# VH-VL binders against a9jty4: the designs that were tried, part 2

Target 1, 144 residues: a9jty4
Amino acid sequence: MAKKRDSPKLIKIKDAIKLINQEVSLIGIVLEQREPKQCRNNDWICTLRIIDDTYPSPGLTVNVYSRTLEQLPQIKNHDDMILFTRIKMQTFDSGKRVNAACSRWVSSFALFEGEDLILHADEDTSAVFVWDGTDAPPASILAK

## First folded at step 1 (VH-VL)

Design i6 (framework fv_ifinatamab)
Fold by ESMFold2-Fast, scan of step 1:
Structure i6 (fold): chain C 144 residues (1-144), chain A 122 residues (1-122), chain B 106 residues (1-106)
Amino acid sequence: as target 1 above (144 residues)
Amino acid sequence: QVQLVQSGAEVKKPGSSVKVSCKASGYTFTGYYMHWVRQAPGQGLEWMGYINPDSGGTKYNEKFKGRVTITADESTSTAYMELSSLRSEDTAVYYCARVSGSYYEPAWFDYWGQGTLVTVSS
Amino acid sequence: EIVLTQSPATLSLSPGERATLSCRASQSVSYMHWYQQKPGQAPRPLIYDASNRATGIPARFSGSGSGTDFTLTISSLEPEDFAVYYCQQYSNYPLTFGQGTKVEIK
């Protein structure tokens, strides 16, 4: 990969809701997590609701897709912080409802444990890094 | 606009084979799994198998073991279902159906072909 | 294989009445879908993932349920709703359908 890639841009959920069909990066608090289940053939889906200071309960629904259970978000506490990179904002129910999709092909997520982040990028790719709380997480892990 | 157009009705003798086609249009053919489902006259629906047109990977219902072959031709966006060693019990309407293979929704049959009647008799 | 049992086999009702159709699975199902079929036609998608209406499906159709017990409800039957309804699971291969419930005019 020789080309210069864009740095991830973090936006608030209130603003993300307006960017239908676009990829956004978000950070939020996990309000709740549904039990994982299988959907498209052998893919696993986990559904989360996340909130931030601009978008309270019931929060934004994010569907996370992975080939394996182990690569889905492992939420230990209801107040865990999660960073989503390049998730797609979408409508369903004839454009009446909004959710987001964290695709295993283009999206990733990272969970906060204190200031440590665990990044899951795709089916067979995961990485651990320490993020210092700046607006731009390390892009080098996403180039793999 | 998504369309699945199937080949016309066939009359076959016991012991022969039949090959039904399903031509897809209005979407990226390799992006979605194609399944085959049949229905005997006056009876319910029975799943036969699927193909992933991108990889050529297939899965078949065990009850058609060794008799069914599903193929796809990416250049013509056409899926095929061939059933060999035909018996009178194979008389049915055969449907192709697309699975909503989006990463953003559960898998289900969102579009169906019009059906192909295959009659097996002497 | 997962066996889906629909009940009743036949519902004889008049226009304007409420129809309640049951589908019971032999084991827990993650994804249950419903299709409508009229004579000589391909099945028409109705409800996916237990409770979501397909595009163009009127609000009088609703689905509910989880685990092994699923229900399709038509709140007020219209003349065009008299048809056969099939449930279908997408949890395990082989994929299976119920035997169908025929909704017919009294």
Scores: ipSAE 0.000, ipTM 0.520, lowest interface PAE 11.6, mean pLDDT 80

Design i7 (framework fv_ifinatamab)
Fold by ESMFold2-Fast, scan of step 1:
Structure i7 (fold): chain C 144 residues (1-144), chain A 121 residues (1-121), chain B 106 residues (1-106)
Amino acid sequence: as target 1 above (144 residues)
Amino acid sequence: QVQLVQSGAEVKKPGSSVKVSCKASGGTFSSYAMHWVRQAPGQGLEWMGYIIPYFGTAKYNEKFKGRVTITADESTSTAYMELSSLRSEDTAVYYCARGRYSSGWYKFDYWGQGTLVTVSS
Amino acid sequence: EIVLTQSPATLSLSPGERATLSCRASQSVSYMHWYQQKPGQAPRPLIYDASNRATGIPARFSGSGSGTDFTLTISSLEPEDFAVYYCQQYSSWPLTFGQGTKVEIK
């Protein structure tokens, strides 16, 4: 079962860190996940550090917010891959450092586990398609 | 079908470096992690590291820290493993193996034929 | 690192007999795989995620186990099954293999 994702254009982390106060979409490898904790507004927060080919260790810190523990990313393996859509780039440490916020109303994430696979449908458009890893990829993913 | 074809056997002197190639064909190169595993004569398998071509990021077994470098060239669908400061105990068959480009990389679905590297003087 | 201990080191059997191979992990493992290797050949994927047969692997091969104890069973040995078998964990870095069990003709 292939799925097309109608997502915004993906950018690399090196470019995302320049887009302060803007929403970005990107793919990264999870380098580290901190234990979830509750915020003062009763939301649960999970902090991830992610890397890509343009932005190595220590990586970009992403704070993921959810109403429940079960809806936070469940990182089961080291170096899991995660897709973030419309996360907000922001500053911390008195404006000296950059992180991102994945909010429950504006943002989303997809954690890829097992047979899940993200394929670029077209490198020029940066469109992302999710394929479930069945023996034969669908023709729609192989087109172009 | 996917094939991984490795470069030919090499004989090296102690203290030199070797760079082994692994060319992928028949599948999506950038969508899979490429791992390197070695096997000394008559011994078991030892994992060395991997690279994910799409990200260009590599991870290494601490045992080889500072001596191994794994790279990939997406334009030629080729992964490389370079091992420096060679010792006689580095004599082994070196394999590339493909893992899933997704969470876990827990399946090695294809293996190269292996490259024998002999280190002697 | 997670250490995988395989037993027995060598298993001497005749065709038609049942082979039972053990792999014990020093820590709990979520993903355990098995490979078959014949002299001069690359390892052949056999079982993944403890119990799933890889493509083209005959039904006489089965895997089981969870946590720290895993087993590979060959219900009735064929001549082509005499080989070395390796377990491998894919749960924690660095990836590790067992030392191998050699299944040899008696």
Scores: ipSAE 0.006, ipTM 0.517, lowest interface PAE 11.5, mean pLDDT 77

Design i8 (framework fv_ifinatamab)
Fold by ESMFold2-Fast, scan of step 1:
Structure i8 (fold): chain C 144 residues (1-144), chain A 125 residues (1-125), chain B 106 residues (1-106)
Amino acid sequence: as target 1 above (144 residues)
Amino acid sequence: QVQLVQSGAEVKKPGSSVKVSCKASGYTFTSYAMHWVRQAPGQGLEWMGYINTYSGDTKYNEKFKGRVTITADESTSTAYMELSSLRSEDTAVYYCAREYYDILTGYSHYGMDVWGQGTLVTVSS
Amino acid sequence: EIVLTQSPATLSLSPGERATLSCRASSSVSYMHWYQQKPGQAPRPLIYDASNRATGIPARFSGSGSGTDFTLTISSLEPEDFAVYYCQQRSSYPLTFGQGTKVEIK
């Protein structure tokens, strides 16, 4: 498949945590997924914790928002990889701790189940990253 | 500010029960397990058990099996440790301590990174 | 249960000297953590997963080791470092602590 969009610059989590209030794109390994909950305005939220080769457990907390339960990340196995596009770095706990928001308007995600890529893009986001199947993720991100 | 605040000192008679509380603040309560560790006067640290605050699953040191119960209340971000059938040998400072855990694999890399101030429980006639 | 044996039981040194503390496990340990405790205080985390320094811990503290043999090193003792040090394993239940090494002023 041909590339449909400009490839976003992927950065490591160690660099992302310094970019507060900025949008970042990154790949991580999923350590944990909390059960989805409905929040205000009936949107669904699930919380993931992700790591990469530069940022080990407890990892980076990412809150993922969607209109429907089915459009949230469906993590089947521990250590599945996820690609996030244009998630927003933010602070909590009076500015002392960092997390990220994957919004349904700006952000997108794609799941790798082992070596398989499964696309779970939010329908409302204009910032979808499409992997064309010929571009492998950087080898350093795939190292477990 | 991440903090664990424990209930105050207690003096108990042999055969009674004690329930110590540990109130967490400044973090997501269900992202960390809560451990209970005690220390008799002049002695070392002894692990009693923990609770997975997300699932409610507990693990106890068999030394305390049948006497210890660890619970957690997410709505108040408070963990509890109840020890029954108290003996003089149970006189100790009791600590709560949090530990990050990966709920999918059950592994933890960070140890007990935040501790409560301790609660002295004295058991005497 | 995994038994952790710390040695020496007591280490008498002067400020500026290097302290080397040993923790030996009765079987192989996947995760070893170290804590510092001063009289009347809760334990303070020092090292997690054998070699990683906890938040706020000075660079003079370092950990090393794997399998059954682990070491905590203080490269140059400061007055505030005189305390009891405990190792703790996170490989199997029940979790266990060593008996402690007391680092005292000479």
Scores: ipSAE 0.000, ipTM 0.500, lowest interface PAE 18.5, mean pLDDT 79

Design i9 (framework fv_ifinatamab)
Fold by ESMFold2-Fast, scan of step 1:
Structure i9 (fold): chain C 144 residues (1-144), chain A 121 residues (1-121), chain B 106 residues (1-106)
Amino acid sequence: as target 1 above (144 residues)
Amino acid sequence: QVQLVQSGAEVKKPGSSVKVSCKASGYSFTSYYMHWVRQAPGQGLEWMGYINPSGDSTKYNEKFKGRVTITADESTSTAYMELSSLRSEDTAVYYCARTPYYYGSGSFDYWGQGTLVTVSS
Amino acid sequence: EIVLTQSPATLSLSPGERATLSCRASQSVDYMHWYQQKPGQAPRPLIYDASNRATGIPARFSGSGSGTDFTLTISSLEPEDFAVYYCQQYDNWPLTFGQGTKVEIK
């Protein structure tokens, strides 16, 4: 690539699953969060399943990596929205399935609390940004 | 036009402190992290730490633990690096440089002109 | 910390020749960047993420490598290319730079 990764271009999950080994940015609704586990390198991993209007249940699995437990996504409410910036699409199960990795160096995430998906898409005014111990990009990178 | 303009050269005595400024213009100050990197005469580059001007979170190189403090003033779009308990080994050119909020996939894309700090006497 | 070792320390070449600069990391690195520095100037970004040219950088500069071994290549040296070159990892804290390779006129 000739250029740096400037502003994230948000795409839908339907399109993201075709971009294997590429970095994508997207917004989804959190369907579930698995209990965090510790990896061999002492990083913590948290697994989320997310959906959007183009990709319903069972959704896309995203593995989020963090050095500390408390810096993993803290999903408080059903149907909370999450913005992922520059997560890497990858295959598993001998190339038969797709998931994504939210790494602590390249990727970031932002959580949006609330009860209305349509409202959140239009009015993400109370965003919280967390990224493996540092604040994620400001709310200004959010696409409508 | 993006510019990072640093304060002028300083000569300091051992045991004193120095505070270098870096005034940013031409971009949204809170949309980028500001790092500090130094270079002793004839030597390579050494990372000191950063500040996220949005929320003022910082991270420091452990080598400078307890001696370095990085701050930012959003109202003036200025970052500061203060180094205390100066030694002759701290004689160096000090640079500010910006990165996007996320790390890894980007480099330091804009640098200040550098500030020479000489510790002698 | 991740230690970056550049080689050679000095590379003496003539304009028009190819320069090949190496950077070896003490552990696997996914994010390696390269900078050019001339006397009295701040470093200039050249290559980011191992192989991507920064804005305004001529096509004669290219980067390659993965894991622990990275290379910066200048296909045909121009007079303005004689400078010191640094690699830098963005994988782990603290951020670290190589010691530099000086490309000088023979």
Scores: ipSAE 0.005, ipTM 0.511, lowest interface PAE 15.1, mean pLDDT 79

Design l1 (framework fv_lumrotatug)
Fold by ESMFold2-Fast, scan of step 1:
Structure l1 (fold): chain C 144 residues (1-144), chain A 121 residues (1-121), chain B 107 residues (1-107)
Amino acid sequence: as target 1 above (144 residues)
Amino acid sequence: QVQLQESGPGLVKPSETLSLTCTVSGGSISSYYIHWLRQPPGKGLEWIGVIYYSGSTDYNPSLKSRVTISKDTSKSQVSLKLSSVTAADTAVYYCARDSYYYDSSGPFDYWGQGTLVTVSS
Amino acid sequence: EIVMTQSPPTLSLSPGERVTLSCRASQSVSSNLVWYQQKPGQAPRLLISGASTRATSIPARFSGSGSGTDYTLTISSLQPEDFAVYYCQQYNNWPLTFGQGTKVEIK
């Protein structure tokens, strides 16, 4: 049986934007999801903007690539949380701006549902999550 | 390679519904965001709305109660309907394609030639 | 909605001159800013997106700069075919909004 990859080390978006051309794993709150569109290589692309407690609006743009529409993130509620693993930090606009690519070969994502203001609000919140059972979710996902 | 072309009546009476069609060739509308924009004679550009690959739409709040955008993928056509028109709706109407690059949702890389619609009795 | 303000409204210039056009947003658009060129009777043409990235086939004399709320389009040496109206547009927030345009006309 193939071994699952080790649990990724999560970093904050403020630190991720410094790691150009490197793979990072992070959690964010989804501010906006654009509807999917096709790019020139026939992959489907879905664009998200995400924030955390270190990097507010307008947030970090993450482009998620897939061969099929069904396997792109399905954001059900505003302010849902998303975990990205091994997304690649990139520059665009002649090196002046930063975004990230979630590729189908290297990267993955997981969605957490519910009211989740843990990263931004000083209020008690709850989150509903589905973890693949390999590890307990990071403490930053759940209210204490 | 990609070409967009607007068509429809050049004259619409006040209170009636304006109906336009954008025909896309050299590319698939099922994979692109297609926008409608307008420009009154001698004035600036105004965004009307967008239709996504899924058929979902978003509209400028100033027009949302009057505007409907739809598409027919089999004919490679996007339609615009604007109800209850007045003289203020007289404009050249454009359809335009959203670009493919990362943070460029909203830049329009290809435009139709535009079609003038005059609202007059 | 974000209000886009372009200045000046009109520039009268001769071929060979450097031209700079300004665009200001009522709040930060995070460099999600586009420049279009429009000639009489024609549809707008994409020049620059992301504040500074030239579109394919756009001559090197066109350049964009700026961040936050303040953006500039520069034409380093104006050519006869450059006389047109130039519009800026933000795509940071919905609805998409345009400036009023700057007309670059022959002196």
Scores: ipSAE 0.012, ipTM 0.523, lowest interface PAE 8.5, mean pLDDT 79

Design l10 (framework fv_lumrotatug)
Fold by ESMFold2-Fast, scan of step 1:
Structure l10 (fold): chain C 144 residues (1-144), chain A 121 residues (1-121), chain B 107 residues (1-107)
Amino acid sequence: as target 1 above (144 residues)
Amino acid sequence: QVQLQESGPGLVKPSETLSLTCTVSGGSISSDYIHWLRQPPGKGLEWIGVIYYTGSTDYNPSLKSRVTISKDTSKSQVSLKLSSVTAADTAVYYCARGSPYDILTGYFDYWGQGTLVTVSS
Amino acid sequence: EIVMTQSPPTLSLSPGERVTLSCRASQSIYSNLVWYQQKPGQAPRLLISGASTRATSIPARFSGSGSGTDYTLTISSLQPEDFAVYYCQQYDNWPWTFGQGTKVEIK
């Protein structure tokens, strides 16, 4: 089957927080990353707080799940950009607060490294593509 | 509503490869993760493996050397192959969907009806 | 792998009775436990996840409790449609594993 070449359809965090129980794709600036920990199904989890021009501090909390510690986002600087694809918007605190989950089974993320984004969809999946900082990153190129 | 339907031969000879297909309707295998499970007659359930939306797979360590799961998104089908079968592989085989409403979940919200596969000469 | 043990193997009961089914894990599973109901010739049906969260459409007479290694499923007033085999499953650690089942049958 032909591989998909299209860029994810991106929305802003302001709009994403309205789409409870839905999957969204978005770009944010990382405000902080908490230390990884193991969760109840032996996956590793780390928590990021991200912002964009529509949603400032304290930002949106995203819980990122991976089978291994090495596959979690490796954030080098607090102001680095991250692209999330198909993360699930969820409520907590009796429906009063919103966060997002980046699952290894459904979601992916890509980190801005110089001019390239490195796509992480699961333990074995990576792709490099050049991104120009706009709302629509270019289509990914699968690693050979 | 999501429906899953298993199909394939009901009789397989010892040492041959068991091959089953799961057809998914009302859902999307490009965004869902689909599991295979089995149940020998009169016994409990055993998890076989999963295929993720990316096409990556995980298998039960007890079966890993013999099992392959693959998918054809254009046909909305997930396939299971289990090689070198013996009488111990006689079971009802199920495909099932992992719940999309909880990101870290290992429970199954929709199941196929199951198909009995008997391994005998 | 985590071993799941259910007890008793069989319960013979009359409609209206309260029934409690037990499930024990070989190590702590932190409430990552699911209960399924299976009738003859049918696929399992999801009843309860996270040890105590009832699935949508499941009657209130079904409840789950427990923590650590010990879990229970309770049916507060057994109905004729509840005669079935009940399985527990852990999802704390790969691979996912199931108990051997408890059969709830009519006297």
Scores: ipSAE 0.006, ipTM 0.506, lowest interface PAE 11.7, mean pLDDT 78

Design l11 (framework fv_lumrotatug)
Fold by ESMFold2-Fast, scan of step 1:
Structure l11 (fold): chain C 144 residues (1-144), chain A 121 residues (1-121), chain B 107 residues (1-107)
Amino acid sequence: as target 1 above (144 residues)
Amino acid sequence: QVQLQESGPGLVKPSETLSLTCTVSGGSISSYYISWLRQPPGKGLEWIGYIYYSGSTDYNPSLKSRVTISKDTSKSQVSLKLSSVTAADTAVYYCARGYDSSGWEYYFDYWGQGTLVTVSS
Amino acid sequence: EIVMTQSPPTLSLSPGERVTLSCRASQSVSSNLAWYQQKPGQAPRLLISGASTRATSIPARFSGSGSGTDYTLTISSLQPEDFAVYYCQQYNDWPLTFGQGTKVEIK
């Protein structure tokens, strides 16, 4: 008895912070990206802070994990948009603060660079959304 | 300073809708939420639900089917509607504010004075 | 939901005495715990947040401590204006829940 997971719904960051230990999908504006670094297991980690209309600065911290530098988000413009799928909400600082983990195994992300959407996913991550970049993203994605 | 004040009818008949308004005044903060809470006579506090400055809402599952919280930004007012009331809904109703700059501060630093709503025929 | 249990239900004390109020959660709330004071006919007033951080304008005689499932509010020297009902609240999980209250009354 094995079944493929259904694609999760997009939710706002304010709602996501209530779903501790659960997987969520959301879209945000990139406020800050820290320089990538290697973890103890030699995976690469990139830390982003993202905001939306329900959750302003300093925003939600998302830790993105990858085997290689090339597969981490490449944020080129201030206020670029990013779509995260199946990121896990978690607590830190003795449960007082919330962040999210974008796992190389089950999560994915897509960047809106100018008018192009670039989908970035590890080999084992299911593709969730594809957009051709010639028009504005679907209204359901941009739900403001 | 931030001030909150509840208003609305003090008497509601069974099966009708309880409607209250919370007027918010004082300094503006860019990140906040307003909650409704209630306290039946001689009992403890129960959280009803909240509305964020963006308009996003969430409700206590025990009341979710009967509760609607809304905001009128032009009047700086937050409204509570609770449908199909019974005697068990008799309580002092409070609105209260939490400042949510970090997204995890769901305690209440400012409270209205409370308004007693009695449900009887 | 997380159930908050306060004990004792009532404490009868004299001014000047030290009082400790207990709050126990049915599961860990990771110090995401607040304490409120409520006097008859008044709204609750925030005393402590984050288990131990005193709110603005709250006298130093009030202090909070604890972790995990067990928390205490201490009043080091009870003043006449401190006779009230005290509530704890967890904000570690949804829905937000309160204890049933401890009444501190004059002996």
Scores: ipSAE 0.000, ipTM 0.500, lowest interface PAE 14.9, mean pLDDT 78

Design l2 (framework fv_lumrotatug)
Fold by ESMFold2-Fast, scan of step 1:
Structure l2 (fold): chain C 144 residues (1-144), chain A 121 residues (1-121), chain B 107 residues (1-107)
Amino acid sequence: as target 1 above (144 residues)
Amino acid sequence: QVQLQESGPGLVKPSETLSLTCTVSGGSISDYYIHWLRQPPGKGLEWIGVIYTSGSTDYNPSLKSRVTISKDTSKSQVSLKLSSVTAADTAVYYCARGGDYEWELDAFDIWGQGTLVTVSS
Amino acid sequence: EIVMTQSPPTLSLSPGERVTLSCRASQSVSSYLVWYQQKPGQAPRLLISGASTRATSIPARFSGSGSGTDYTLTISSLQPEDFAVYYCQQYDNWPYTFGQGTKVEIK
C-alpha cells in the first residue's frame, strides 16, 4: 500500500458539507460527545459534534461506528482536536441537513491530546493515517 | 418541510389484515428511517417497526409474525400490514421519522397526525 | 425488554408552578432517553433527546437530566399550554419501549 493512497487532502467543514455521498478528510474541535452504546447488530457507536474555523456551533455531527468499544474515540477534555480520514458525508431530511459517518473498518481517526497524537488505524484494512506522505500532521493544526 | 400523513380504513373486521399507508411530502423516504407506532385509546405508545434507508426492516418481536412494512419510493409511501387482527389491535396508528444513520435509530422528531383503526364486527 | 416506569401517574398543578416528572428504566439506558409531550387528539411532540438535549423550537423552561436508570423532566414555570401527558422512551436496547405516561392537569 503506497503512502500517497493513505493521505487524502484535508478540507474545511464548510466545503465538506457540499460533498454529499463522498469521502472526505477533515479536522475539527470536539464540542460534544455522546456516551458510546452497542447497536442491535453488536457494533458500537458514538456521536460527536465538531467545529472548525469555517463552521461554528452547532457544528457537524459525526457518527463513529466500530466493532469494539475500545476503538471508539475517547474524548478526555473539552476542545480536544480530532482528525477524520475517509469519512462519508450524508444528507437527511431531503438534503436539508448534513452529517458524516466514520465507519472504523473503512475510515480512521486521530485524537490530539495536548501535543500528543493518538493514531487509530482502520480495523479491517489496517490503513494508517498519513499526512502528505509523512506520519506527522502539519504543525499548523496542532492545538498546543 | 417534511410532513407525514397516515391513511387507511377506520374499521377492520377480526381475523382480517389491517393495511395502512404513510405518505411523505416535503422530503424523500430514501433519506431517513420511517417507523410505525400505535396507541390504544387511553393507553401508552407501542413501537411496531421500522424501514431503513436500505429498505431493510425490523419489527417488535411481539408483532413480528403478523407485521410487514414496505415502501414505494416512486409514490413516496410507506405501508404497514398487520394480519389476523383482534380487538387488541384497536389503536391510533402513527408513522414517524426517526434516524437516518445506517446502523442507528434515533428519537422520533416528525410524526403523522395518526389514524384511528377500530377492530370490530 | 426494558420496562420504563413513570411517576407520578398524575399531577394537578397551577400555572407558574415548577414540575418534576420521573422516569425509571429496569436497566441502564446510557442516556439514550427521549421525552415526548402529547395533547388530547394530537400526535406526540419531541421535547428532549439524549436525556438532556432540547429539540428545536422547544421552550427553555423544559429541561432533562439523569443517567443510568433514573431520569427527570423539569418544567421550570408551568404555562397553560403545558397541560398534557408526558412520555419517556428508551432507544438504547431493542425493542424500543415507552413509559406509561404522566398526566399534568390543571387544578
Scores: ipSAE 0.005, ipTM 0.509, lowest interface PAE 10.6, mean pLDDT 79

Design l3 (framework fv_lumrotatug)
Fold by ESMFold2-Fast, scan of step 1:
Structure l3 (fold): chain C 144 residues (1-144), chain A 121 residues (1-121), chain B 107 residues (1-107)
Amino acid sequence: as target 1 above (144 residues)
Amino acid sequence: QVQLQESGPGLVKPSETLSLTCTVSGYSISSGYIHWLRQPPGKGLEWIGVIYHSGSTDYNPSLKSRVTISKDTSKSQVSLKLSSVTAADTAVYYCARVWDYGDYAGYFDYWGQGTLVTVSS
Amino acid sequence: EIVMTQSPPTLSLSPGERVTLSCRASQSVSSDLVWYQQKPGQAPRLLISGASTRATSIPARFSGSGSGTDYTLTISSLQPEDFAVYYCQQYNSYPLTFGQGTKVEIK
């Protein structure tokens, strides 16, 4: 009986890019992942590009931050699906471009590897997020 | 091993177009970002612009009306063109790679050796 | 644009001395701050990123600190190969901007 937070309302990437400085939850297909690296305050960062049926290549860039390498997304196959919960939309390039930050304090992610679902729990809250299927079709239904 | 190397004419006449090429090896320019920077003799560094994996570009507003960055992925080359040059454009020109394309405004982990371009009649 | 100001412009020092270089941003750069070393006739060399993360192969005598608008590069015991110009750069927003450099030279 894991403790559950309310499932987030999932939106499409097309709508998310309009919600600057707001937190959004969304599902995308991983188009590309970069090797993890250390950055500010020795945090580890992993950069992903994700797409969905409303937002094709080059996709939305998501920077995922973690204290440890093991807590970053472990993408094994291209075209794996990832659910992001409460990632922050932000601007860069003098406000001309958008990306998203997956913060270790606020955000979470879940990886879908075929039929396997790998959930990443909150780091300090012991909370588990469960995707309820609301407006978030599986990768097999998402357009490439 | 990542290597960047600038090439092009070392002397350009005032009012003409400065044209440089950056040849990249050990790194795919189709999946990363290459920036151009310059440094006038005895002065500090100035950012010129960037070309993204997609071929899109961003330029320093101070140079935007005169600068064009393009790439040829098949040749692994990134080109810089700066039009209507004056003596103020005399500088060592560098191409550089950001650590990761996710750090769009990032820091540069690999630099070319630099090429001096003198604008003089 | 964010203006980066380095001080002092020049430091004349002897080997073995402690060196402290300052970099100030006109607005907060949230630790998106890089230090480079440049020797005559060479391209800049990455020293420190994210205000305090030392790059691979950079000696432990180099350290960075700071937050918000004020940042510092420290060399705990200056070596002969450390005489160079040092630049700070912010990458919190475009356009990317650099300080004007601090020259560390032999006394």
Scores: ipSAE 0.013, ipTM 0.529, lowest interface PAE 8.2, mean pLDDT 78

